# VH-VL binders against Prefoldin subunit 5 (PFD5): the designs that were tried, part 2

Target 1, 151 residues: Prefoldin subunit 5 (PFD5), of Arabidopsis thaliana (Mouse-ear cress) (p57742)
Amino acid sequence: MASSSSRGEMEKMGIDQLKALKEQADLEVNLLQDSLNNIRTATVRLDAAAAALNDLSLRPQGKKMLVPLTASLYVPGTLDEADKVLVDIGTGYFIEKTMDDGKDYCQRKINLLKSNFDQLFEVAAKKKSVADEAGMVLQAKVKQLTAATTS
Short names: E, the ipSAE of ESMFold2; O, the ipSAE of OpenDDE; V2, 0.75 times the mean of E and O plus 0.25 times the DockQ between their complexes.

## First folded at step 1 (VH-VL)

Design c08 (framework fv_clesrovimab; at its last look DockQ between E and O 0.01; V2 from the best seeds 0.00; counts 0 for: pae E 17.6 > 2, placed apart)
Fold by OpenDDE, look of step 2:
Structure c08 (fold): chain C 151 residues (1-151), chain A 125 residues (1-125), chain B 107 residues (1-107)
Amino acid sequence: as target 1 above (151 residues)
Amino acid sequence: EVQLVESGGGLVRPGRSLRLSCTVSGFTFGDYAMSWVRQAPGKGLEWISFIRSKAYGGTTEYAASVKGRFTISRDDSKNIAYLQMNSLKTEDTAVYYCARGEYDILTGYPYFDYWGQGTTVTVSS
Amino acid sequence: DIQMTQSPSSLSASVGDRVTITCRTSQDISSYLAWYQQKPGKAPKLLIFDASSLESGVPSRFSGSGSGTVFTLTISSLQPEDFAAYYCQQYDSYPFTFGQGTRLEIK
């Protein structure tokens, strides 16, 4: 019903209006897509963090480990305090948490990200529908004009 | 240009009702969450109500101080957000601002990037 | 509810001074903090969001930092138009809460 009503309104629009509508809708879709990608990236990072915390929680103080300095450079290290972790909150800042709080934080954030992803995905789908519909109506109108000119 | 304009404020007696309106322009109203924030005379800012966009379910939230008495709503076709205030108390006296909610994509909670000029509500016996 | 405490409540400074305002929270709010400026008789204006992101159109002399429970707003070189009230606000969870405000006055 919403789509049919939207289409009806679009059919009343001029070519320039439809172009503007489509352009705006496309822009919004692109922005939403970028947002979705950012959420996905953040989710992957948090999943990795959660996994790392879980592994770390199984290690006692004094346990030897390899510490990554870069993707390809590792140095020997020793686990000092196993109950405290620094959590990157995504803005370049780190906060200190207990191991359990860190795990909880990651899990809560992951859940939020998933929820937000689903919501934004739905919004993006709707915007894309508008863009596509506007495009279709636009194409139809352009074709009509072309046909009239040729005849 | 984004504009938010509050209206409906005035002087009322305790126990009475008042309806505030926030008329917006310059952006796609339906895409944004809206909030009401009030400021008592000489005091700080107090968030009181929030309504999500339809895309996020159009759900509402309230501060404890107004819950059960105030109702936030929106008419996307008219680009208006409303605050129905019932059972008004003297402590509800304040300048009431409507604010557009930009939200952190990670949490879905808003910060307020645009504000109206405010409308004054005075509750006095 | 998350309690927001700004410090100081008021301060006097001169044009050109470096000013720092602190906002403390009763809970870890990650980086979900905004800063607002409010001049007398005017609506608040957003300065910073996500603790450190500068709002479009806001002068670069404004900056935000911090995470967790301690946040700071810094004005690197105070300008005449910067004398106003400043508020922090968390949007980590409902209800949204503001700090009590910091009044920045001319010395």
Scores: ipSAE 0.006, ipTM 0.583, lowest interface PAE 10.1, mean pLDDT 87
Fold by ESMFold2-Fast, scan of step 1:
Structure c08 (fold): chain C 151 residues (1-151), chain A 125 residues (1-125), chain B 107 residues (1-107)
Amino acid sequence: as target 1 above (151 residues)
Amino acid sequence: EVQLVESGGGLVRPGRSLRLSCTVSGFTFGDYAMSWVRQAPGKGLEWISFIRSKAYGGTTEYAASVKGRFTISRDDSKNIAYLQMNSLKTEDTAVYYCARGEYDILTGYPYFDYWGQGTTVTVSS
Amino acid sequence: DIQMTQSPSSLSASVGDRVTITCRTSQDISSYLAWYQQKPGKAPKLLIFDASSLESGVPSRFSGSGSGTVFTLTISSLQPEDFAAYYCQQYDSYPFTFGQGTRLEIK
């Protein structure tokens, strides 16, 4: 054939094959959705970290601050240098950065997460389309079979 | 013990195709990104392609030097990563290494913690 | 593309020496840098990741430091098995790039 469509291919499949295809596609969609949720959670936490750094730059105090970019911010003890923070570089390590360097770091991480999310979202959308198509074809075939057996 | 074993290398004429395989053991293959890195005789390392785990979309990236000619893929059921090399050029002559990537949600890009021993590809007339 | 420049390209040293290799990047990569060792005829081996984290099983005489655009790999007391090529690699952005390598030779 010169051209092939997913629906045309699926209509040639038996009920058992369609059921297997849908089950596999649904599992893949669920896995991708879990990953998307993980990226969303990380993005929310980084946005909160960036906001906290901005807030700190407006009200510098004698506090010591840890900025874990994979979780919520916290401020333990006193800040010995008002214009510096400790930044979690995403691997459990902390490096001391100026306030500006910390903000740039957070923004770069947020941009990377958004890029990764967009790429993964596109893949998930395509997999969901396949799962939905298989479900529709399967439903049509089951309905047709049910009608035939009740004649 | 983590092990990566490349195969499929050899001598091939320019313009031909060759497929490399990387069979892995000692870890859950499907959880890791996989990469191909090559090294021309007497030269340094050049990253050429990587494929993410299926949990992160199984998406692929390529170096400009191979984009459109090479295709990376994986078969998680067999624990094999592949590199399909088309339209081979003499400049593609190198040892090709398969490497496991540590993929992090925040970075999105791996560093390579385990490498195979390499397979030699020689493209010559 | 991020350019990675190693200094020196080659050096000769004696067992017991302290050796430092520098890697400079054309733009800020934060701490997304790894160091690899490659012995003649062998595959590269990861030594350091995230600029300063020692990979499991790597001797403590190896250490990494730096952030931003300047990074160093230090071998505190050179051993015979350390004569090899060393490569830095950034994984901050695509495409991933390696330094040209530093060849460490016996004096």
Scores: ipSAE 0.261, ipTM 0.690, lowest interface PAE 3.4, mean pLDDT 81
Fold by ESMFold2, look of step 2:
Structure c08 (fold): chain C 151 residues (1-151), chain A 125 residues (1-125), chain B 107 residues (1-107)
Amino acid sequence: as target 1 above (151 residues)
Amino acid sequence: EVQLVESGGGLVRPGRSLRLSCTVSGFTFGDYAMSWVRQAPGKGLEWISFIRSKAYGGTTEYAASVKGRFTISRDDSKNIAYLQMNSLKTEDTAVYYCARGEYDILTGYPYFDYWGQGTTVTVSS
Amino acid sequence: DIQMTQSPSSLSASVGDRVTITCRTSQDISSYLAWYQQKPGKAPKLLIFDASSLESGVPSRFSGSGSGTVFTLTISSLQPEDFAAYYCQQYDSYPFTFGQGTRLEIK
């Protein structure tokens, strides 16, 4: 439904219904914004991983390179096998994966993340508009109630 | 056109064995992990076993509820994954699904992007 | 084992409604969470992976969000085919546990 249709339906709602709508919408907006941040972070990590895999596949076997130990600490090392990479499986164990398989995986996830980001951003913007309108209608109804009473 | 077809389910007495098969088509089987997930009647999903692709060492993982009794295996030349179920208990009664595992790049652990139709295993006296 | 708690366990809604299902985890799983839809008598179907990534062919009215220990699945405008059970599943560590499920029923 269009935003004007949503507002018309909101104006028919009682104060309790509007409070529930506003609270739910605010929660959903906050969670959507967190999700957009997660998608951006995951995309950045996958872009970096894809670039690293591409860089590794271009290097001759045995060439020296900086090997990251942490985000800010590197040590010299050599590439022993240019077509293979170890993938951390989340418990300190690593599994071997070809560079091509690793790049294909990264690209598949990057494409899905970018498509989802665009769609989710549109939903979040529309939901934020609904939350803001619900807040305005709620405040107007409360103002009408307090203007009609002295306590 | 990805397809997974389970077979081998049936009625079995407690203490007996049964082998499930998952025949796959429409993708390069050797590139993917395979998993078995079960669902007891009226209950939720329970992951039970996982076998990595050959490229990932072909290693296996099991839920505690089935470890030591169930064995997952694969035959990449035939595009079949197996679940050998020994020492079956009435608690093993469920629909058994095979699922294709897509590896998460950061964890190396799977989420399940394609599922078979399931095969029913009933364990009763 | 990582405990996965979905809320609500069941939910009644009408076509066109916005629906939100929450999955809470007993420990931080970063974004390693998937959502599945299961219709009666059918196998589960992947909807969302990595907490918020929409699987190919899944309608855009489905969305996922969250990280750490709280995750949501949202259906922005409920359609008749969306009445089903929904499960979250973590893949941060084995065993790859599922939530208990949420039944979404027609009101």
Scores: ipSAE 0.000, ipTM 0.481, lowest interface PAE 17.6, mean pLDDT 79
ESMFold2 (binder alone), look of step 2: mean pLDDT 92; pTM 0.941

Design c09 (framework fv_clesrovimab)
Fold by ESMFold2-Fast, scan of step 1:
Structure c09 (fold): chain C 151 residues (1-151), chain A 126 residues (1-126), chain B 107 residues (1-107)
Amino acid sequence: as target 1 above (151 residues)
Amino acid sequence: EVQLVESGGGLVRPGRSLRLSCTVSGFTFGDYAMSWVRQAPGKGLEWISFIRSKAYGGTTEYAASVKGRFTISRDDSKNIAYLQMNSLKTEDTAVYYCARGRLRFLEWLSYGMDVWGQGTTVTVSS
Amino acid sequence: DIQMTQSPSSLSASVGDRVTITCRTSQDISSYLAWYQQKPGKAPKLLIFDASSLESGVPSRFSGSGSGTVFTLTISSLQPEDFAAYYCQQYDSYPFTFGQGTRLEIK
């Protein structure tokens, strides 16, 4: 939920400004939600890779495996620089790693993706709150205009 | 250094067209809304158009004086904002400035324009 | 459209003077107002946003106040580089509108 001070600022905005605010907030929430979904997908892929490497731990040392790579994704249109994060997603590309090196790589990547997910989830929640509040204020102003014109 | 450079101005006859360009450097262009503001000789400032980033739908706004004649657009891959000016009138004679909006969600909608280009002159005369 | 009226339209002052420029709006705009400085032959420069917030790099002698329909820009101790035109601008609603400008000239 947006703070009462944030709502107070929105209540003083014009209809055009509130529509723009809500539109921008909705678009940003959608972009952040897409990023969160990409992190979930990448985490599932890395989890599967880590499980496969665990199953192969009893194999002769020196055996190599293709490990999925992640790509960097920047979130555009953020509130400020602190809202921008590096988001790793699964790409379908692979590199050749030794068994032990590959297992360590997957676990480090999973931990990083979890951290990135937590950060983006918090940002998304805050922006969703702004979008919802702007929508509520906009609805209230439209109701006031409708009541005034129909007397 | 953050800077905006306008180009494409010149002398043109009424009824003709011009396209202005605003080339941007020193910041992530795609994250910012961009405006065009003009100033007729010896007169004050007039806001004419605004374009949001593509992440926010790339939506546009226009002053009534130019609606239907001017089109604002952007090419984020080239860091350029454009103003296509059609059916030019003598009243369109002005220095045209490119300006960016401030970077923050509430600042984007609520705060002024923090970086401006040097301007390009458009003269519409017979 | 929201109409913006600045007063005075022009003002003559000396270095060291305290000067105040007023901006009046035809509608309540809360605090969604910016002040710009424009020197001859140059682009405008943002001084104040949100009626009272000083832009980074702008000298502290500049300050803004007001809300609703009446706003002021104050320069507490005028410097030689401050002789310029000053504009207020509202961003409460489209179209964004500017005041007609105030020319600040040396006595």
Scores: ipSAE 0.000, ipTM 0.483, lowest interface PAE 15.5, mean pLDDT 77

Design c10 (framework fv_clesrovimab)
Fold by ESMFold2-Fast, scan of step 1:
Formats: sequence, structure tokens, C-alpha cells
Structure c10 (fold): chain C 151 residues (1-151), chain A 123 residues (1-123), chain B 107 residues (1-107)
Amino acid sequence: as target 1 above (151 residues)
Amino acid sequence: EVQLVESGGGLVRPGRSLRLSCTVSGFTFGDYAMSWVRQAPGKGLEWISFIRSKAYGGTTEYAASVKGRFTISRDDSKNIAYLQMNSLKTEDTAVYYCATDLGEYYDFWFDYWGQGTTVTVSS
Amino acid sequence: DIQMTQSPSSLSASVGDRVTITCRTSQDISSYLAWYQQKPGKAPKLLIFDASSLESGVPSRFSGSGSGTVFTLTISSLQPEDFAAYYCQQYDSYPFTFGQGTRLEIK
């Protein structure tokens, strides 16, 4: 909600000024909401990627096996086929990564996006409060003018 | 309206300490993150440190070149951000800028900068 | 650390020219890139954020494009006040890093 000082300033504005203020604030809120949705989508995608990498980290990468070299000789072997993953590094981009490199990349991006989201969310809330208050003051002034001009 | 004013720069010898201040006016300081960016004579820009608002954890980040030697802090009651510089090296000689992001998207670019304060580290 | 390489390091141009500066990153940064202008003895000024968004009050002759690892700043019709140094900056990950700068000079 807008503060009492903000309301006081809006009460001093004319109808055209308030309409312009509301239209600009509404546009800014829409742009900020689009940015928040983009960050939210990116965060969900990266969380899913990080979870997949964690799942792979917890699974056995292979079993020790005895492989016959001749009828009587054996060597130990390990299957390492799960050691690499593809990571979405942007819209439509993928890089083959080791699990550790992929996890570090995802966690770095998630931390930055969460920080950005928190800041942007507060800005969006403040802008929406201004837009809502401008709309209320505008409506009140229109009613006052309508009452004054009734014959 | 919005002003960032750096102070505390000067001439110091290698191995000594210096504290820079960034005094802020024209916005609600406690709600915003603050950064320090430096520029060596005739060289480019180098981001060195960042501090988040208390609402977002008050956490800090540092460039490798200063990590362990420099400490960023803030005093929201005084509207001042600080950079404590310890174990100064000749390579720390630069103009130090205080910068912040008050833009509508708040994504860690810098839309407001101070005028800078000069730090010279020389024997 | 993410390395930022600008090209060219310097260029000479005339008023009215179309000028393009490129910034290349050592790893994908999506669109988390800003461009700055700096005149001698002054603090930098933000021009572009999120790779392509024009900062309020910046002339429309400035534009940014690119994503991933290659970004460009374009000045469509160079004005006398545009002769300055230009820097790109990534904010994909810490530490934030700048390009080495491009110095734009009068031809």
C-alpha cells in the first residue's frame, strides 16, 4: 500500500497528471512482472537440473567387475558411463559437463537469480502500490468533478 | 537528488591500512545493495566488492584480488558504506568508486556512481 | 572468473558514423550484461542493461544485442559527445567482471 505522504502528493495532482502517472506505473509493473516471471522460470529450470545432478551423484557410477583376459586371467573393471551430463546453460543451449562442474554452474546461477528475484519483487510491489493509489485518487477526483458538474 | 560521495582516499605506504567511506543521500539506503569498483591510472574498471541489504541477508562478495585483505560493510543508521583496506599493495593504486543499482530491474548493474576517491599506494 | 574481451580495443570514427563494439565472454552469461560509457575524469554512466535494455535518459542511437557469449553495443549515428571509453560488465556470477574497455576517438 502507498504511504500517507505519497497519497498527499497525489491529492495535489490534476486528473491528467494522475492518469499519466497511473499509466506509466502500470506499464512499469507489467515490465517488472515479466522480468520476475522470467527469473522464476529460469530458477525452476536450474533447480530441476541441480536435482538431476544430485540424483546422479547418489547413484552408483558402476560395479567392480572381473573381466577375463584369457581362460584363467581376470582384471578389475568399473563402469563410469554416468560421469557426464548435459546442462542447459541458457535458452536452447547445452554443454556437456562433469557432474561437479554442472552442479557448481547450476548453484551459482540459482544463487544469483534468487538474489535478483528478491530485489526485483520488492520493487514490483512498491510500483504496484503507486499504481493502485494513483488509480484510487484518480477515481475519487472523477467522482468529485461529476458531482460538481451535475445540473 | 541521488548522491554518492566517497571519502578517505590518500597516499599510504605498502602494507598499511586505509578505510574508505561512501555517504549516500536521496534514497532509502538500507533497502539497496552497494558496490565498490576501482580504476587504476590509465586502466579499465575492476569490480572489487558488494554488500546486500539486511533484508536480503547482508551478505558480501569480493574479487579474488582483494579477498582476505578488504572488507566491505555498511552502517544503515548513518547512510554510509565502508571499504576497509588492509595489507595495501602498489597494485591497489586506483580511483575507488562507490556504485549502486537503483534501476527498476535491480539486477546488479550500476546506474548511480560517486565521483571517486583516489588511493595511492607508494613507498 | 568470467573473462570479458572487447574488440576493438580502440577505434577512430567520424560524427554520423555507425559504430559497433563487441564483447565476448569466456562462458555463457545468458543476457546478464551491461554497457557503460566513461568520459575522462568522470565516473562511468550506465547505457544498457540485460544485454539490450536501454537505460532511462540514454539516447535511442545506443542499442545492445546478443546473448550467451557474444554481445554488441551499437551507436547508430555517432555524435560529438559519444567520444569516450566503453565497457561491458557481466553479472552472471561473482566476481562481477568488466571488459578491458574500448576507446572511441575522433578520426
Scores: ipSAE 0.000, ipTM 0.473, lowest interface PAE 15.4, mean pLDDT 77

Design c11 (framework fv_clesrovimab)
Fold by ESMFold2-Fast, scan of step 1:
Structure c11 (fold): chain C 151 residues (1-151), chain A 127 residues (1-127), chain B 107 residues (1-107)
Amino acid sequence: as target 1 above (151 residues)
Amino acid sequence: EVQLVESGGGLVRPGRSLRLSCTVSGFTFGDYAMSWVRQAPGKGLEWISFIRSKAYGGTTEYAASVKGRFTISRDDSKNIAYLQMNSLKTEDTAVYYCARSTPEEWLRLLSGYFDYWGQGTTVTVSS
Amino acid sequence: DIQMTQSPSSLSASVGDRVTITCRTSQDISSYLAWYQQKPGKAPKLLIFDASSLESGVPSRFSGSGSGTVFTLTISSLQPEDFAAYYCQQYDSYPFTFGQGTRLEIK
């Protein structure tokens, strides 16, 4: 509830400080946008993996399958291993799971990615607001200096 | 040499505030997530808070016991992580450790083991 | 929250013994588990990560195994400097949780 605002603080800053603040905020927003795109890509891949696992679980026991699902998921193509999957838990690591465990694992990761996306999206929105506000204050101060206007 | 040094601990009365600092050297601070882990006298370890690197959004997580009262933050230009502790309770009495979290990956999602720890700073909350 | 249960809570052993500490989790954490050693008055030290990977600089007598919900830390030939508290930690999901600790004492 305090009336002290980021805008009020920015109006006390010099032109060079505002440029630095805006440039830093813009860089942070760009990094956050890249991270949001990475989360979206990972979520799409996990959704595809979950769908593929559901499809495979509907097939008769012992039916041959040769389906790589994603970088994070691979189903063995042999008849005796048709009910197991390999889950990529990070670069260079794989865990063998049953079909049901694989589906549960993908769903847990999807839920976590969605939570991370929401947090990151809010952070990006706040930083963009700061960048935009700094840009507006900067524009006003540049106008004052160009017009040779003092206090 | 990787080094984490905590400061800011001390004796405070219930309901008051304290800010802990963790100054790091020997690695590129901005590339790593940081955590605070505490240990009450004679008890085990309790994870308190985590802050991601800016490349992974600088997002934060908190244990339920401190959510709404504690705020984790970082200043990458100074190589300092902070823990702002508000509305302190007697049960917050503990040694507070700053710890470096392992590198993060979006596809792996969590990489939250702690490979380097500071020596800890003691916080005592009593009347 | 993922509950972490260590067994035993304490054990006594002699130098040269093989000792085993178990960590059980309330849900599947894959291999997202670390083990730490803590000596009195000191900060914890990472021993094992990803259930079985030995941290650089840690003696080869330490090893980890397990996946899913059951994990084991083994010290193959106990040394005097190994008498300490040991903690497991999961990092599969927030909040990160630790086991209650196992105190390893001289017999």
Scores: ipSAE 0.043, ipTM 0.615, lowest interface PAE 6.8, mean pLDDT 80

Design d01 (framework fv_duvortuxizumab)
Fold by ESMFold2-Fast, scan of step 1:
Structure d01 (fold): chain C 151 residues (1-151), chain A 123 residues (1-123), chain B 106 residues (1-106)
Amino acid sequence: as target 1 above (151 residues)
Amino acid sequence: QVTLRESGPALVKPTQTLTLTCTFSGFSLSTSGVGVGWIRQPPGKALEWLAHIYWDDDKRYNPALKSRLTISKDTSKNQVFLTMTNMDPVDTATYYCARDYVWGSYRYTFDYWGQGTTVTVSS
Amino acid sequence: ENVLTQSPATLSVTPGEKATITCRASQSVSYMHWYQQKPGQAPRLLIYDASNRASGVPSRFSGSGSGTDHTLTISSLEAEDAATYYCQQGSSYPLTFGQGTKLEIK
């Protein structure tokens, strides 16, 4: 947290301590950014799946096909099965659900991922603020020391 | 400061039902994306996943043990329960509860673990 | 079930050396994770989703691989790294763990 009290604490730190703090904070920010990218990728895949479900429910076709939308969600491509989806519950079993249940499944997962993204983004922003503050305090201290030692 | 702690009987007789409780702090199962799983480890052997429960009450079971397992939660008390019927000496193990990673059920990553509770099944 | 086989079963290494542990899956894996377990303790997450270090895990630990073959590398071993290491797949039910690799440091 880059609060005024946090900055006050950093002003009391030595150069080596500030370097260590900044390095650790930068590392944590990088890990959180990787996590955010993974959530973003999963969200894009689920959005595509939801769009495919919507299109299939509006445009039934005569061909029999299973369309994988995600790792656990499949849609039959036949007119007889146009109102159904198959959900892989992870044991090689598929549970039949309505198209509306399939859409609800996708929306629930999308809402979950968006919530996780927002939560991690907040954490990452706070960590980045700490890293940036440590960097600024470190730069100021190095500049002061350099100015003091030059004639 | 996420913590989980298992509790239950140390000794169980064959054919009895085992009930374990996982009590946790530092997170809530009302938070979307969070799950808690149970994993066991017989002495000197590998880890074996048993069951999972999620914030939305979605439940998953190891198919090898599914008929014997029930997982449930009390979100308001930060507790998850595992019930295992018809205990046998081969079920002797340390039982752990563990939290899923921040995106929960999508990856089945156990980022924080309880200390484990040892259950011995003997006559 | 997706069976995970770790190699080697036991490894003895000197401090400062590099240790490499492999995990081979019978089926392709999208999510491979690695755990460290010291005697009498619960496992600790080291690496998730093949290559991402968990919070607080030293930079000397790294993961790599895709499909059926994944590797955990510890680049500059310290005495505290003596433990059993487990891989775990999160791609299919049931979730499965490798048999473990015991790392001894002399």
Scores: ipSAE 0.000, ipTM 0.480, lowest interface PAE 15.9, mean pLDDT 79

Design d02 (framework fv_duvortuxizumab)
Fold by ESMFold2-Fast, scan of step 1:
Structure d02 (fold): chain C 151 residues (1-151), chain A 126 residues (1-126), chain B 106 residues (1-106)
Amino acid sequence: as target 1 above (151 residues)
Amino acid sequence: QVTLRESGPALVKPTQTLTLTCTFSGFSLSTSGVGVGWIRQPPGKALEWLAHIYWDDDKRYNPALKSRLTISKDTSKNQVFLTMTNMDPVDTATYYCARDSITMVRGVITYYMDVWGQGTTVTVSS
Amino acid sequence: ENVLTQSPATLSVTPGEKATITCRASQSVSYMHWYQQKPGQAPRLLIYDASNRASGVPSRFSGSGSGTDHTLTISSLEAEDAATYYCQQGSSYPLTFGQGTKLEIK
C-alpha cells in the first residue's frame, strides 16, 4: 500500500532500536531458511521416489524394495506384479496403487512443495533485505558515533 | 576447508573390475542435501557423469553404464566407493570424485558439483 | 538424455576482448552450470544456477539463459582464462555435460 522508504525510517531509529530490528530480522531469515531447506529435502525425496517408480515400471520383476515418499508415505517396490504398488500413508494402513497412480501422487506433491518454496523464498528475500538494510544503517551510525568522539 | 581425494589402481587389465575410493574432509554425508558423485574424463574428451550417492543413501547411476557400476559409502569414515566391472581400453580416463550439491531455485531442483578432487588416472591396457 | 551442444568448439581471442560461449540443450534446462578446466587440472565450478558466481570467481564471468539456450560470457579476457569450458545440466538424470569449448589466448 504505502511507499515509505524503509531505510528512511531506519535512519530515524536509535542504535538500540536498529540492533533489535536487525537481530529480529536475522532470526526470521534463519527460520525461513530452515523451512526452505526442509521443503527442498522433502522435494528431493519425492523426486527420488518418482525416479524409483519409473525404474520399477521398466523392470516388471525383480527384488522387493521400499521407497519412502516422505509425508509418511512408503512404497514397496519391485514385486511379482510390477504394475501395482502398495502405499503406506502413515496410519498403519496400506493402499494398493497402480504405478501411474503412484507417479501422479508424487508429481502432485512435488508441485505443491515447489509452490510453497516459491512463496517462502519471496518472503525470505524480503526479510533478508530488511536485515541487510538495518545492518548498513547500524554500521553507519556506529561510525558516526566514533567520529563524534574524535574532537 | 573441503577436500576430496581419489585413490585406486593406475593400471587395470581388460575384463577386470576397478574399485576407486574417495576420501573427503570438511563436510559429512550425514548433512542433509549433500552427496558425492563420480565423473570421468577420457584423454582429450568431455566430462561424463557416472554416479552419485547422497546423505540419505539415494543412489543414481548413468543408465549407459548402470549394469557395470556400484556406488557405496561409509559415512563414519568419510569415504565413498565406486566399483566398475568388465573394464575395457575405452574406459581409460581420469576419474574424479566431487561434492554433489542439491539446490532448489524458485521451486526447481538442480544438481551440480561444487568441489572436485584432483583426479586419479586409470589406464586399461591391451 | 538431455544432450548439450556447445558452440563454438574452439575460439581464439586476444586479451581484453569479450568471449561468448553458447550451450544448447535438446531438452529445456531452467538453470545451467558452468565449469572451467585448465590444462592438467581438475574442473572448477565457475557458475551455478544459471548466473551465480562460485566463490573466488572474478566478476568478468557471467552466465545467462533459460530453456534450451544458455550463455557464458567473459567480458575482458585475461591470459589466465585460457581453458576448456563445460556447461552442465542438473535438471534431469543422467546429469550431462557439453562437449567443451577450448578458449585459446593469442
Scores: ipSAE 0.014, ipTM 0.603, lowest interface PAE 7.4, mean pLDDT 81

Design d03 (from d01 with heavy chain Y101L V102Y W103D G104F S105W Y106S R107G T109S; framework fv_duvortuxizumab)
Fold by ESMFold2-Fast, scan of step 1:
Structure d03 (fold): chain C 151 residues (1-151), chain A 123 residues (1-123), chain B 106 residues (1-106)
Amino acid sequence: as target 1 above (151 residues)
Amino acid sequence: QVTLRESGPALVKPTQTLTLTCTFSGFSLSTSGVGVGWIRQPPGKALEWLAHIYWDDDKRYNPALKSRLTISKDTSKNQVFLTMTNMDPVDTATYYCARDLYDFWSGYSFDYWGQGTTVTVSS
Amino acid sequence: ENVLTQSPATLSVTPGEKATITCRASQSVSYMHWYQQKPGQAPRLLIYDASNRASGVPSRFSGSGSGTDHTLTISSLEAEDAATYYCQQGSSYPLTFGQGTKLEIK
């Protein structure tokens, strides 16, 4: 069974084909790096939101306000409604949830993002290996071509 | 130049909480891709990764110890902290902090290490 | 977890000879690193991502391999190379190290 990442298979490819493979792999690695950075940023924001919810549940304030913790999660800043959060379901609607439901939502989302990060990192690492291998085979073929020329 | 230095108690009693501080210079945890990790080494044994924290406050823990570990940072002071609860004699080790680089081309690697701080757990 | 097994556990070599240390992983590794630890000192990054020498590392150190099998080679050994060498995978959590190979110079 051959794979596109196999060194033996790559050694059968021409220089132009290897250059194309390397360029495509490099582009894919760069896109995956950007995606991983976005997941990290989203995870940090949700961790901060979860911490803010925990703090707010312990020390509710007396004045009424809506506190945005994320794009989709808001809490009232009043003592009477300290046990409630509003979840943005889009289209201008908000669903009222308990504070505990809000915390659970954040934690489940964080766990999902961390799982997605791990899976995507593994994919990125494998694609990077393909890019590296293509580069090595390409360099070897260029060396052979250079050795054959006298001009 | 990059330097890291660990500080904390040399002796800890069983069941107590250990708090370690890593103070560094020559880099910032505001820089993308940069983090600090903690690694320990019991006398005469292999290295064991414990936890890391990155520029974006992403935190990861060794699953074998994660219920006992908390990592945090103070970016403005160039410090990273590790707390480990319920210490046991088997936790006796030299504890290192190291710069932990996340880079697609090198993965997770530790390029500069502190000198280590020895922690003995006994009654 | 990805378990790394190094061989040999101990190696004794005379100056000027070549030493080879092998690291075998229980699962495929996309990022393998090597560290040198001299007695009483912290580890030092020697090789990263299988074959790249870290800053300040002499050219006599080289790494190779992919997948589950990686090798650290030290050509023309010097007395200062007496140390314990560790491999480390950076591909999956938890990050893991091999058990170490102690290199002694006769």
Scores: ipSAE 0.006, ipTM 0.539, lowest interface PAE 11.4, mean pLDDT 81

